# VH-VL binders against Glutamine--fructose-6-phosphate aminotransferase [isomerizing] (glmS), part 4

Target 1, 141 residues: Glutamine--fructose-6-phosphate aminotransferase [isomerizing] (glmS), of Sulfurisphaera tokodaii (f9vpa4r286to426)
Amino acid sequence: VIEEIKNAERVIVIGAGTSYHAGLYFSIELNRLGINSLPVIASEYYNVRSKKGDLVFAISQSGETIDVLQGIRMMRNSGAKIISLTNVIESAIARESDYKIYMRAGPEIGVAATKTFTTQLASILFILSVLKKENLKKMEK

## First folded at step 11 (VH-VL; from t3 with heavy chain Y104W)

Design u1
Fold by ESMFold2 at other seeds, look of step 12:
Order: sequence, then C-alpha cells, then structure tokens
Structure u1 (fold): chain C 141 residues (1-141), chain A 123 residues (1-123), chain B 105 residues (1-105)
Amino acid sequence: as target 1 above (141 residues)
Amino acid sequence: EVQLVQSGAEVKKPGATVKISCKVSGGTFSSYAIHWVQQAPGKGLEWMGRINPSGGSTYYNQKFKDKATITADKSTDTAYMELSSLRSEDTAVYFCARGTYSGWSAPDYFDYWGQGTLVTVSS
Amino acid sequence: DIQMTQSPSSVSASVGDRVTITCKASQGIDSYVAWYQQKPGKAPKLLIYAADSLQSGVPSRFSGSGSGTDFTLTISSLQPEDFATYYCQQYDSYTFGGGTKVEIK
C-alpha cells in the first residue's frame, strides 16, 4: 500500500459524510508530505476526471456506500488503481478494490464498527506515520 | 451469472414501430447502465444511447435521438428500445449491453451483451 | 464526434502468427479505449478496457497498449478460435472503429 501511495501521480481520496472528513484530513496531510492529493465528496465523483497513474483511496466503514462504489467503478474505467479502507471483509467496495485495508486496532483485537470517525482516523494516522518514517530525510512536510 | 436476453427477430413494414426488450438477470438491474448498439448489414458497430435504470435518465447519440426511445422497467429488470418510422436502412441487428456503473453517461465500456435482435424492414 | 480509424481492415494470418491491430483517435482520449472480439452471428465480447487492462477470463495472448490517440491490440500467438472481427471503441463519447477481420490464410 505505502509504495502505491508514494508512486501515485495523484491520490484521490473519496468518502461520504464522516468518511469524507477523515479523507479530507488524510488528503491535507498527504499534500504536506509532498504527495499530490485531491479530496472528493462521494456524491460529486462525476466532477473528477481520473487518469491512468491516479490512485483512488476509498473510505467506507460498511464497504457498501453507494456513491463511493459508483465513484470507484467510474474511476477504474480510466485505469486508476483503487485502495479501500473498510470495516467489512468481502464488502462490495473491498471486493472491487485492488488493495484492501481493514480497520483494526491490533492483533486479533478489533475496533468495533460503532467507533466510526475514531477508527477511520486511527487507520489514517497509522498510514501517515509509516509515510513520515519513510520520508524523514526529505524536506517535504 | 449476468445475462441479457433480448426479444426475438422482427419483420416490419416501412413506417412501422418496433419495441425490442432486453431482460437482465443475475445482477442488480439498477446499478448498471443499459446501452444499445446497432450493427447494420455490412457495417460495424454504432452506439445508439443508454439509460440509467435507477432514475430512467437517458442519453442518446444525436443520429438516433429522433429514431430511438429507450426506457426501463425496474419491476421486471427489463430495458426497452422503441424504433419509430422504420425505413429500410433501419434493417440491422440491435444489441443491448450492460455498462459497469449507472450514475453518469461516460466513461463506460460494455462487459455483458445481449444476443442481438434482427429487425428487418421490408415492403 | 471522435473518429476511430482502425487499421488494417483485414488480416490474413496463420495459426501461431503475431497479429497487430491499430486504432487512431481524431483527438486525445487518454486511455478510454476498449477492444471487442465478434464472431459471425454472435455478440461482441470485451477483451480489453482502459487501453491495456485485460478483462477477466480473456486469454493472456491478448494485450493492449497506447494512450492519447494511438492504440494497439496484439494477439501474440494466433489460435484457431481467434479468427474473428475486432473493434476498438473510445468511451469518452462512444464511437467504434471500422473493424478488423482476422482471417485464416
């Protein structure tokens, strides 16, 4: 996953409601690290023309958010790759993504689905911490 | 298993109307646009238009906008294309095809196709 | 409005040959290209989308390449079941190339 984020020409972060707000935070922090990123509210997916080289980071706790699913389907038609961040193994969004991240707090101990925004942020912060570790010698942030 | 099954061949006189059906099975009908494609004798493929089955919105190739009317019936998972004022040059095989999503007119490609319906217009 | 000029119109080839089919768009269309195979009396079958992405269940001898205006379908080693007509399609606004008939020599 981390290599795909680093190598993307642009990271499009798509989510609805609270997932959009988590995605907005992620996108802002990616840009501070020098990674080109665009946050997208899922219901407006059609306003974004994706291209080969784009990476789509889809955030959906259930993995069934219809506007997110339609958005990743459209963007895959341009050749973009899809990473999903979900709570549900084998959800539609997870099944239709190239890379899958599932929201968990630690080994065999999961974070319950009832902690929506906090769980999404924890996953995002972990990803950012790994990216920051890899980029510490660069003056990108 | 996603399948698109079209109505059978039709023979019509000039000036008549024909309505071709396309029944979709094995998938969620409202999640995918249904497109229509003409293949005239000795010619290649030509896109005619599409419908989003969820809300019924349509988008047509300008060439066919006064010839074809595309509709959908969610209760039977069936799309229809009606061709009016038939002329001999409307003789062709007509295909329905399923897109990969339904919320926008493009970009999309067609991953499942109906078997085709031959419409022959002769006097 | 976007024309897709497909070449050649026909190819006479033997089993085992490499076959190359090209499509040129009248304007830039990024990677919004699909390739279809059609056998006589049958519906088209999707082979490739996004210019170079192989559809599930399609043999790996089929490959696509190109971006912008120039696109290529390649069959690396022609098989008896590959004798058919092939069409490119741009899906910014949906036009097909004129087709390439691949025939046995």
Scores: ipSAE 0.469, ipTM 0.819, lowest interface PAE 2.7, mean pLDDT 88
Fold by ESMFold2, look of step 12:
Structure u1 (fold): chain C 141 residues (1-141), chain A 123 residues (1-123), chain B 105 residues (1-105)
Amino acid sequence: as target 1 above (141 residues)
Amino acid sequence: EVQLVQSGAEVKKPGATVKISCKVSGGTFSSYAIHWVQQAPGKGLEWMGRINPSGGSTYYNQKFKDKATITADKSTDTAYMELSSLRSEDTAVYFCARGTYSGWSAPDYFDYWGQGTLVTVSS
Amino acid sequence: DIQMTQSPSSVSASVGDRVTITCKASQGIDSYVAWYQQKPGKAPKLLIYAADSLQSGVPSRFSGSGSGTDFTLTISSLQPEDFATYYCQQYDSYTFGGGTKVEIK
């Protein structure tokens, strides 16, 4: 999934409630790394015109958040690709995504009794750490 | 498997009203917009309008806004289109089609179609 | 309203031929284009969405291309079952092209 993020013309990060706030943080950090990113409140998805070359990063613990599901469906109509970050294998959002990251089955993340926001943030921090590491390797050349 | 099954052919006189049904099976009815498309005999396709079955909101092609009334019944998973004040130029096949989401009027394309309903307006 | 000018209106081709159908939008519509196949007496069938994305279950001999205003549907090797009328559609506001009837010689 890391190559898809690096190569996207823009990363649209969509989530509702606490997932939106995790997504906002992700989007800010992506922009700091030179990756164009737009955070989107799921209930306002219709305000965003997606384009081919966009990558949609959908955050939903349950994988069933209806506004997120409707948003990725609309955005796919431009040819945008969908990455999902969920806790539920075979959820609706996961099934309708091109790439899937499961918080329980994803990269090794050492979290214990973690609140929903903290688990999402841990997953995002891991992705960011890999992106930062790749960026440092390029700068060494 | 998602299926859209439309009501049967109708023959009407000028000035009459017809109501075409479109029953959706095999999916979540309220999650997808239902669109209506006209095809006059030997002619191409023309979009008429759509409905969000969840709240019943509609969006019409301006050409058809005074001709067509689109409704939905969530209890029967059925969309309807009523054509009023029928004229001979309303003779056509009418299709219902399912969009990919329901929360906004566009952009959307149609991945499942009903079989079409022929409406003939003749004296 | 966005006009979709589709050409040619008909084409006669042999099995195995490459067939190219074009649509031109009256204004920019990014990649919001679908292509449909319609056989006589049947409902349209989706082939391509987002200008170049192949619908699941559609044979790979069908392909789409284009962005902005100029769009193309290509059948790389025409088969007998491809006799049909083909329509482009822009879905910013839902306008169809006039159709292209493909006849097998």
Scores: ipSAE 0.560, ipTM 0.843, lowest interface PAE 2.2, mean pLDDT 89

## First folded at step 12 (VH-VL; from u1 with heavy chain S105T)

Design v2
Fold by ESMFold2 at other seeds, fold request of step 13:
Structure v2 (fold): chain C 141 residues (1-141), chain A 123 residues (1-123), chain B 105 residues (1-105)
Amino acid sequence: as target 1 above (141 residues)
Amino acid sequence: EVQLVQSGAEVKKPGATVKISCKVSGGTFSSYAIHWVQQAPGKGLEWMGRINPSGGSTYYNQKFKDKATITADKSTDTAYMELSSLRSEDTAVYFCARGTYSGWTAPDYFDYWGQGTLVTVSS
Amino acid sequence: DIQMTQSPSSVSASVGDRVTITCKASQGIDSYVAWYQQKPGKAPKLLIYAADSLQSGVPSRFSGSGSGTDFTLTISSLQPEDFATYYCQQYDSYTFGGGTKVEIK
């Protein structure tokens, strides 16, 4: 997964609602690391023209968000590769992804919906931390 | 397994109309655009138009805009194409084909095809 | 509208031959190209999408290449079942090439 992010010509990060906000943060930090990235609101996926060499990072806790699923289907038509970040192993988004990352979130209980966002951010921070360590190794060459 | 089954061959007189059905089994009908393609005898393929079955929005090749009317019925998982004011040059095989998503007009390629429906226009 | 100029219009070849079919777009279309195979009396079958991505279940002797305006379908070693007509299609606005009939020499 980390090698695919590093080698992508552009990382398109797609999500809806709170997943979009997690994706926006990820996209900002990727750009800070020198990785070209574009955050996309899932319901507006059709405004983005993907190309071969793009990597689509799809964020959906359920893995069933309809606009995200439609967006990754459209973007595959350019030859872009799909990474999913979900919490459901056999979800539609996970099954249709080339690479899969599963976040470890506890069950949603009543007013504790913020745990999903925190888990998304934790997963993103872990990915970023690995990218930062890889970037430092590259600079020493 | 996704399958598109079209209505049978039809013989029509000039000036008539014909309505071709395309029933989709397998998969979620409303998640995929349905496209229509003409192939005249001994000729190549020509795209006619498509429909998003979810909301019924259509997008046509300008050549066929006044000839074809594409509709869909979500309750029966069936798309239709009606050809009006038939002429001998409308004699062709007509295919329905399924795209990979439904929410926009392009880009899309066609991964499943119906068997084709021959429409013959003769006096 | 985007024209797709496909050549040659026909190829006479033997089993085992390498066959190359080209398709040229009148405008840049990135990699939004599909290739289809059609046998007489049958529906087209998808072979390649995104210019060079092989559809599942399609034999590896089929390959695609190109981007922008110039695209190629290659059959590395013709088999008896490959004698058919082949079409390129751009899917920015949905036009097909004129087709290439691959026949027994």
Scores: ipSAE 0.537, ipTM 0.839, lowest interface PAE 2.3, mean pLDDT 88
Fold by ESMFold2 at other seeds, look of step 13:
Structure v2 (fold): chain C 141 residues (1-141), chain A 123 residues (1-123), chain B 105 residues (1-105)
Amino acid sequence: as target 1 above (141 residues)
Amino acid sequence: EVQLVQSGAEVKKPGATVKISCKVSGGTFSSYAIHWVQQAPGKGLEWMGRINPSGGSTYYNQKFKDKATITADKSTDTAYMELSSLRSEDTAVYFCARGTYSGWTAPDYFDYWGQGTLVTVSS
Amino acid sequence: DIQMTQSPSSVSASVGDRVTITCKASQGIDSYVAWYQQKPGKAPKLLIYAADSLQSGVPSRFSGSGSGTDFTLTISSLQPEDFATYYCQQYDSYTFGGGTKVEIK
């Protein structure tokens, strides 16, 4: 997954409600790492024209958020690839994603399946931590 | 499996109205737009319009906006297209097709198609 | 509003031949192109979406390429069941090419 994020021409981060705010933070931090990123409110997905080379990062605790599901379906129609961050294996969003990150399979933080900013932020911080550590190791060479 | 089953062939006189049904089975009806496509005899395909079955919002090809009225009935998982003021040039096969999502007008392609309904308008 | 100019209008080929069909859009449409196969008396069948993505269940002898304005459908080894008319479609605003009839000679 980490290599797909690094290699994307643009990372479109889509989420609804609190997931959007977590996604906004993720997008800001990706840009700081030199990864082009655009945060998207799930209910406004139609305002974004995806292209081949885009990577869509979809955030949904349940994996069943309707606006997120509709958004990734539309964006796949350009040939963009989809990464999902969910807490439910075999949810609709996870099943329709090319790559899957499960919150329960990551750090032990946020094991309760709730739709809160703190749980989503913890998962995002872990991903960012891995991205930062890999970049530092490459610089040592 | 997803199936779209259309109503049978119709023969109509000029000036009449016809209503074609498209019953969707094997999937979540309200999650996918239903599109309609015309194919005149011996001719190619032409997109007519689509409906979001969830809220019933429609989007039409300008050419057909005064000819076609697209509706949906979520209780029966059926989309309809009504053709009004029929003329001989409306003789064609009409297909319904399912899109990949429903929340906006485009971009979308059609992964499942109905069998087509021949409408013949003559004397 | 976007026209799709499809060529050739027909092609006659033998089993095993490579068949190439092209579509040109009147303006840039990125990769928003689908290809459909239609056999006589039947509904169209989706082959390719996003210019080059193969639909599930479609044989790998079908492939698509292109972006922007110029798009190609290729059948690498024509089979008897590939007798059909093929249509490109741009799905920024939904227009079809005029079709290409593939006949087995």
Scores: ipSAE 0.585, ipTM 0.848, lowest interface PAE 1.9, mean pLDDT 89
Fold by ESMFold2, look of step 13:
Structure v2 (fold): chain C 141 residues (1-141), chain A 123 residues (1-123), chain B 105 residues (1-105)
Amino acid sequence: as target 1 above (141 residues)
Amino acid sequence: EVQLVQSGAEVKKPGATVKISCKVSGGTFSSYAIHWVQQAPGKGLEWMGRINPSGGSTYYNQKFKDKATITADKSTDTAYMELSSLRSEDTAVYFCARGTYSGWTAPDYFDYWGQGTLVTVSS
Amino acid sequence: DIQMTQSPSSVSASVGDRVTITCKASQGIDSYVAWYQQKPGKAPKLLIYAADSLQSGVPSRFSGSGSGTDFTLTISSLQPEDFATYYCQQYDSYTFGGGTKVEIK
């Protein structure tokens, strides 16, 4: 995963609702690290023209969010690669991704939306921490 | 396995109409656009239009806007194309094809095709 | 309104030959190009999408290249089953090239 993010010409981060907000944070931090990134509200996916060299980071707890699924399908048509961050191994979004990250926070139940967002952030923070450690190693030279 | 099966060949007189069916089996019918392509005898391929089966929205090649009407029936997983006011120039094989997503008009390519329906218009 | 100019219109070739087919778009289309193979009396078959991505189940002797306006389909070692007509397609607005018939020499 980390090599794919580092090698991408642009990281498109797509999510709906609270997943969009987690993705927005991720995209902001990627840009601060010098990694070109674009956050996308899933319902507006058709406004984004993807290109070869793009990496699409799709955030969906259920892995069945319709706008995210339609968005990654469209963006794959440019040759972009897809990474999914989901909690469901056999979900449509996970199955249609080139690389898969599973949150494994347990099934979402009706009152657990805040816990889902926290788990998404934890996964994002872990990825960012690894990226930051690699940048620190470069700076030590 | 995704399959697109079209209705059989038709012979029509000028001025008539024809309605070609395209039944889709396998996969989720409403999640993928259905496109239509014309191929005149011995000629190349020409895109005619597409439909999003979930809402029924259509997008046409301007050349065919007044000739073709594309519809879909979600209850039978079948797309249709009606050709009106047939002329001898409309003699062609007509293909349906499935796109990779729905919800927008482009970009899309066609990974599954029907077998084609020959429509012959004789004066 | 994007025109795809495909060349040549036909190729006479022998089994084992390398065959190259070119499409030129009238404006930049990034990598939104597909290539199809069509045999007589049959529907087209997708070979390549996104200019250079090989469709599942398509033999590796087929390859695509290009971006922007200039695109190429290559058959590295022509086989008897490859005699067919080949079409490029841009999918920004859906136009096909005129086709290239690959015939037995």
Scores: ipSAE 0.539, ipTM 0.844, lowest interface PAE 2.4, mean pLDDT 89
Fold by ESMFold2 at other seeds, fold request of step 13:
Structure v2 (fold): chain C 141 residues (1-141), chain A 123 residues (1-123), chain B 105 residues (1-105)
Amino acid sequence: as target 1 above (141 residues)
Amino acid sequence: EVQLVQSGAEVKKPGATVKISCKVSGGTFSSYAIHWVQQAPGKGLEWMGRINPSGGSTYYNQKFKDKATITADKSTDTAYMELSSLRSEDTAVYFCARGTYSGWTAPDYFDYWGQGTLVTVSS
Amino acid sequence: DIQMTQSPSSVSASVGDRVTITCKASQGIDSYVAWYQQKPGKAPKLLIYAADSLQSGVPSRFSGSGSGTDFTLTISSLQPEDFATYYCQQYDSYTFGGGTKVEIK
């Protein structure tokens, strides 16, 4: 996952509702790290022309959000690769992704709207922390 | 398995109308655009138009906008193409094909195809 | 509309030969190119999408390359079942190349 993000020409982050806001935060922090990123409201996916070399980071707790699913399908048609962040194993979005991150780590975790955003944000913070550690090691070299 | 099954061959006289059906099975019908492609005898392929089965919105190749009418019936998972005012130049095999998503007109390619329907127009 | 100029129109080849088919777009289309195989009396079958991505179930002897305006389909070692007509398609606005008939020599 981390190498795909680092090597992407652009990271397109797509989500709906609260997942979009988590994705917006992720995109802002990626740009701070020098990684080109574009946040996309899922219902507006058709306004983005993807290209080979793009990486699509799809955020959907259920893995069944129709606008996200339609968006990753369209963007795959350019040769872009798909990473999904979902809470449901074998959801449609997860099955159609090249790389999969599942928010549920370990035994059953209950969900509500607030809990869903918190687990999405925790996953994003972990990814960012790994990316920041890689930058520090590069500088120390 | 996703399958597209088209109605059988038709022989028509000039000026007539024909309606070709395309029954889709093995997937979520409303999630994928249905496209139509013409192949004249001994010739290549030409895209005619497509429909989003969810809301019924259509997008046509300008060449066929006055010839073809594309519709869909979600209750039977079936798309239709009606060709009006048939002429001998309309003699061709007509294919339906499934796209990979439905929410926009392009970009899309066709991963499943119907078997084709021969329409012959002769007096 | 975007024209797709496909060449050659036909090729005679033997089993085991390498065959290369090209398509040229009249304007840049990034990687929005598909390749289809059509056998007589049958529907086209998708081989390649996004210029170089192999469709599931398609043998690895088929490969695609190119971006922008120039695209190729290569069959590395022809098999008897590969004698067919091949079409490129741009899917920015949906036009097909004129086709390439691969015939037994």
Scores: ipSAE 0.532, ipTM 0.843, lowest interface PAE 2.3, mean pLDDT 89
Fold by ESMFold2, fold request of step 13:
Structure v2 (fold): chain C 141 residues (1-141), chain A 123 residues (1-123), chain B 105 residues (1-105)
Amino acid sequence: as target 1 above (141 residues)
Amino acid sequence: EVQLVQSGAEVKKPGATVKISCKVSGGTFSSYAIHWVQQAPGKGLEWMGRINPSGGSTYYNQKFKDKATITADKSTDTAYMELSSLRSEDTAVYFCARGTYSGWTAPDYFDYWGQGTLVTVSS
Amino acid sequence: DIQMTQSPSSVSASVGDRVTITCKASQGIDSYVAWYQQKPGKAPKLLIYAADSLQSGVPSRFSGSGSGTDFTLTISSLQPEDFATYYCQQYDSYTFGGGTKVEIK
């Protein structure tokens, strides 16, 4: 996963609701690391023209978010590659992704989606920490 | 397995109307645009238009916007194309084809096709 | 209105030959190109999407290349079942090339 993010010409981060906010944070931090990134509200996916060399980072706890699924389908038509961050193995979004990251959150039972946001952030923070460590290695050379 | 099954061949007189059906089986009907393509005898392929089955919104090739009317029926998983005021130049095979998503007009390619419906317009 | 100029119009070739078909777009279309195979009396079959991505179940002897305006479909070693008509399609606004008939020599 880390090499795909580093090698992408642009990382398009797509999510709905709270996942969009997690994606916005990720995109901001990627840009600070020198990785070109564009955050996208899933319901507005059609406003983005993807290209070969783009990497789409799709955030959906359930893996069934309709607007995210429609968005990654459209963006694949350019040859862009798809990474999914989900909590459900064999979900539609996971099955249609080239690379899959699964969150280790427990079941969402009768509660607001706050647990899904924190596990999304934890996954994102881990990815960012690995990217930051690799940048420090480059600077030391 | 996704299948698109079209209605059978039609022979019509000039000025008549024909309605071609395209029944989709396998997969979720409303999640994929349905496109229509004309192939005149001995000629190539020409895109006519498409429908988003979820809301019924359509987008037409300008050449066919006054000739073709595309509709969909979610209760039967069937798309339709009606050709009005038929002329001899409308003699062709007409294909329906499924896109990869439904929420916008382009970009899309067609991964599943119907078998085609020959419409012959003769006096 | 994006025109797709496909060449050649026909190719006479033998089994085992390398066949190259080209399409030229009248303006830049990035990689929004598909290639289809059509046999007489049959519907088109998708071979390639996104200019160079091979559709599932399509033999590896088929390949696509190009970006922008110039696109190529290549059959590396022609087989008896490959005799058909081939079409390129730009899907930024949905225009097909004129077709290339590949026939036995």
Scores: ipSAE 0.537, ipTM 0.843, lowest interface PAE 2.3, mean pLDDT 89

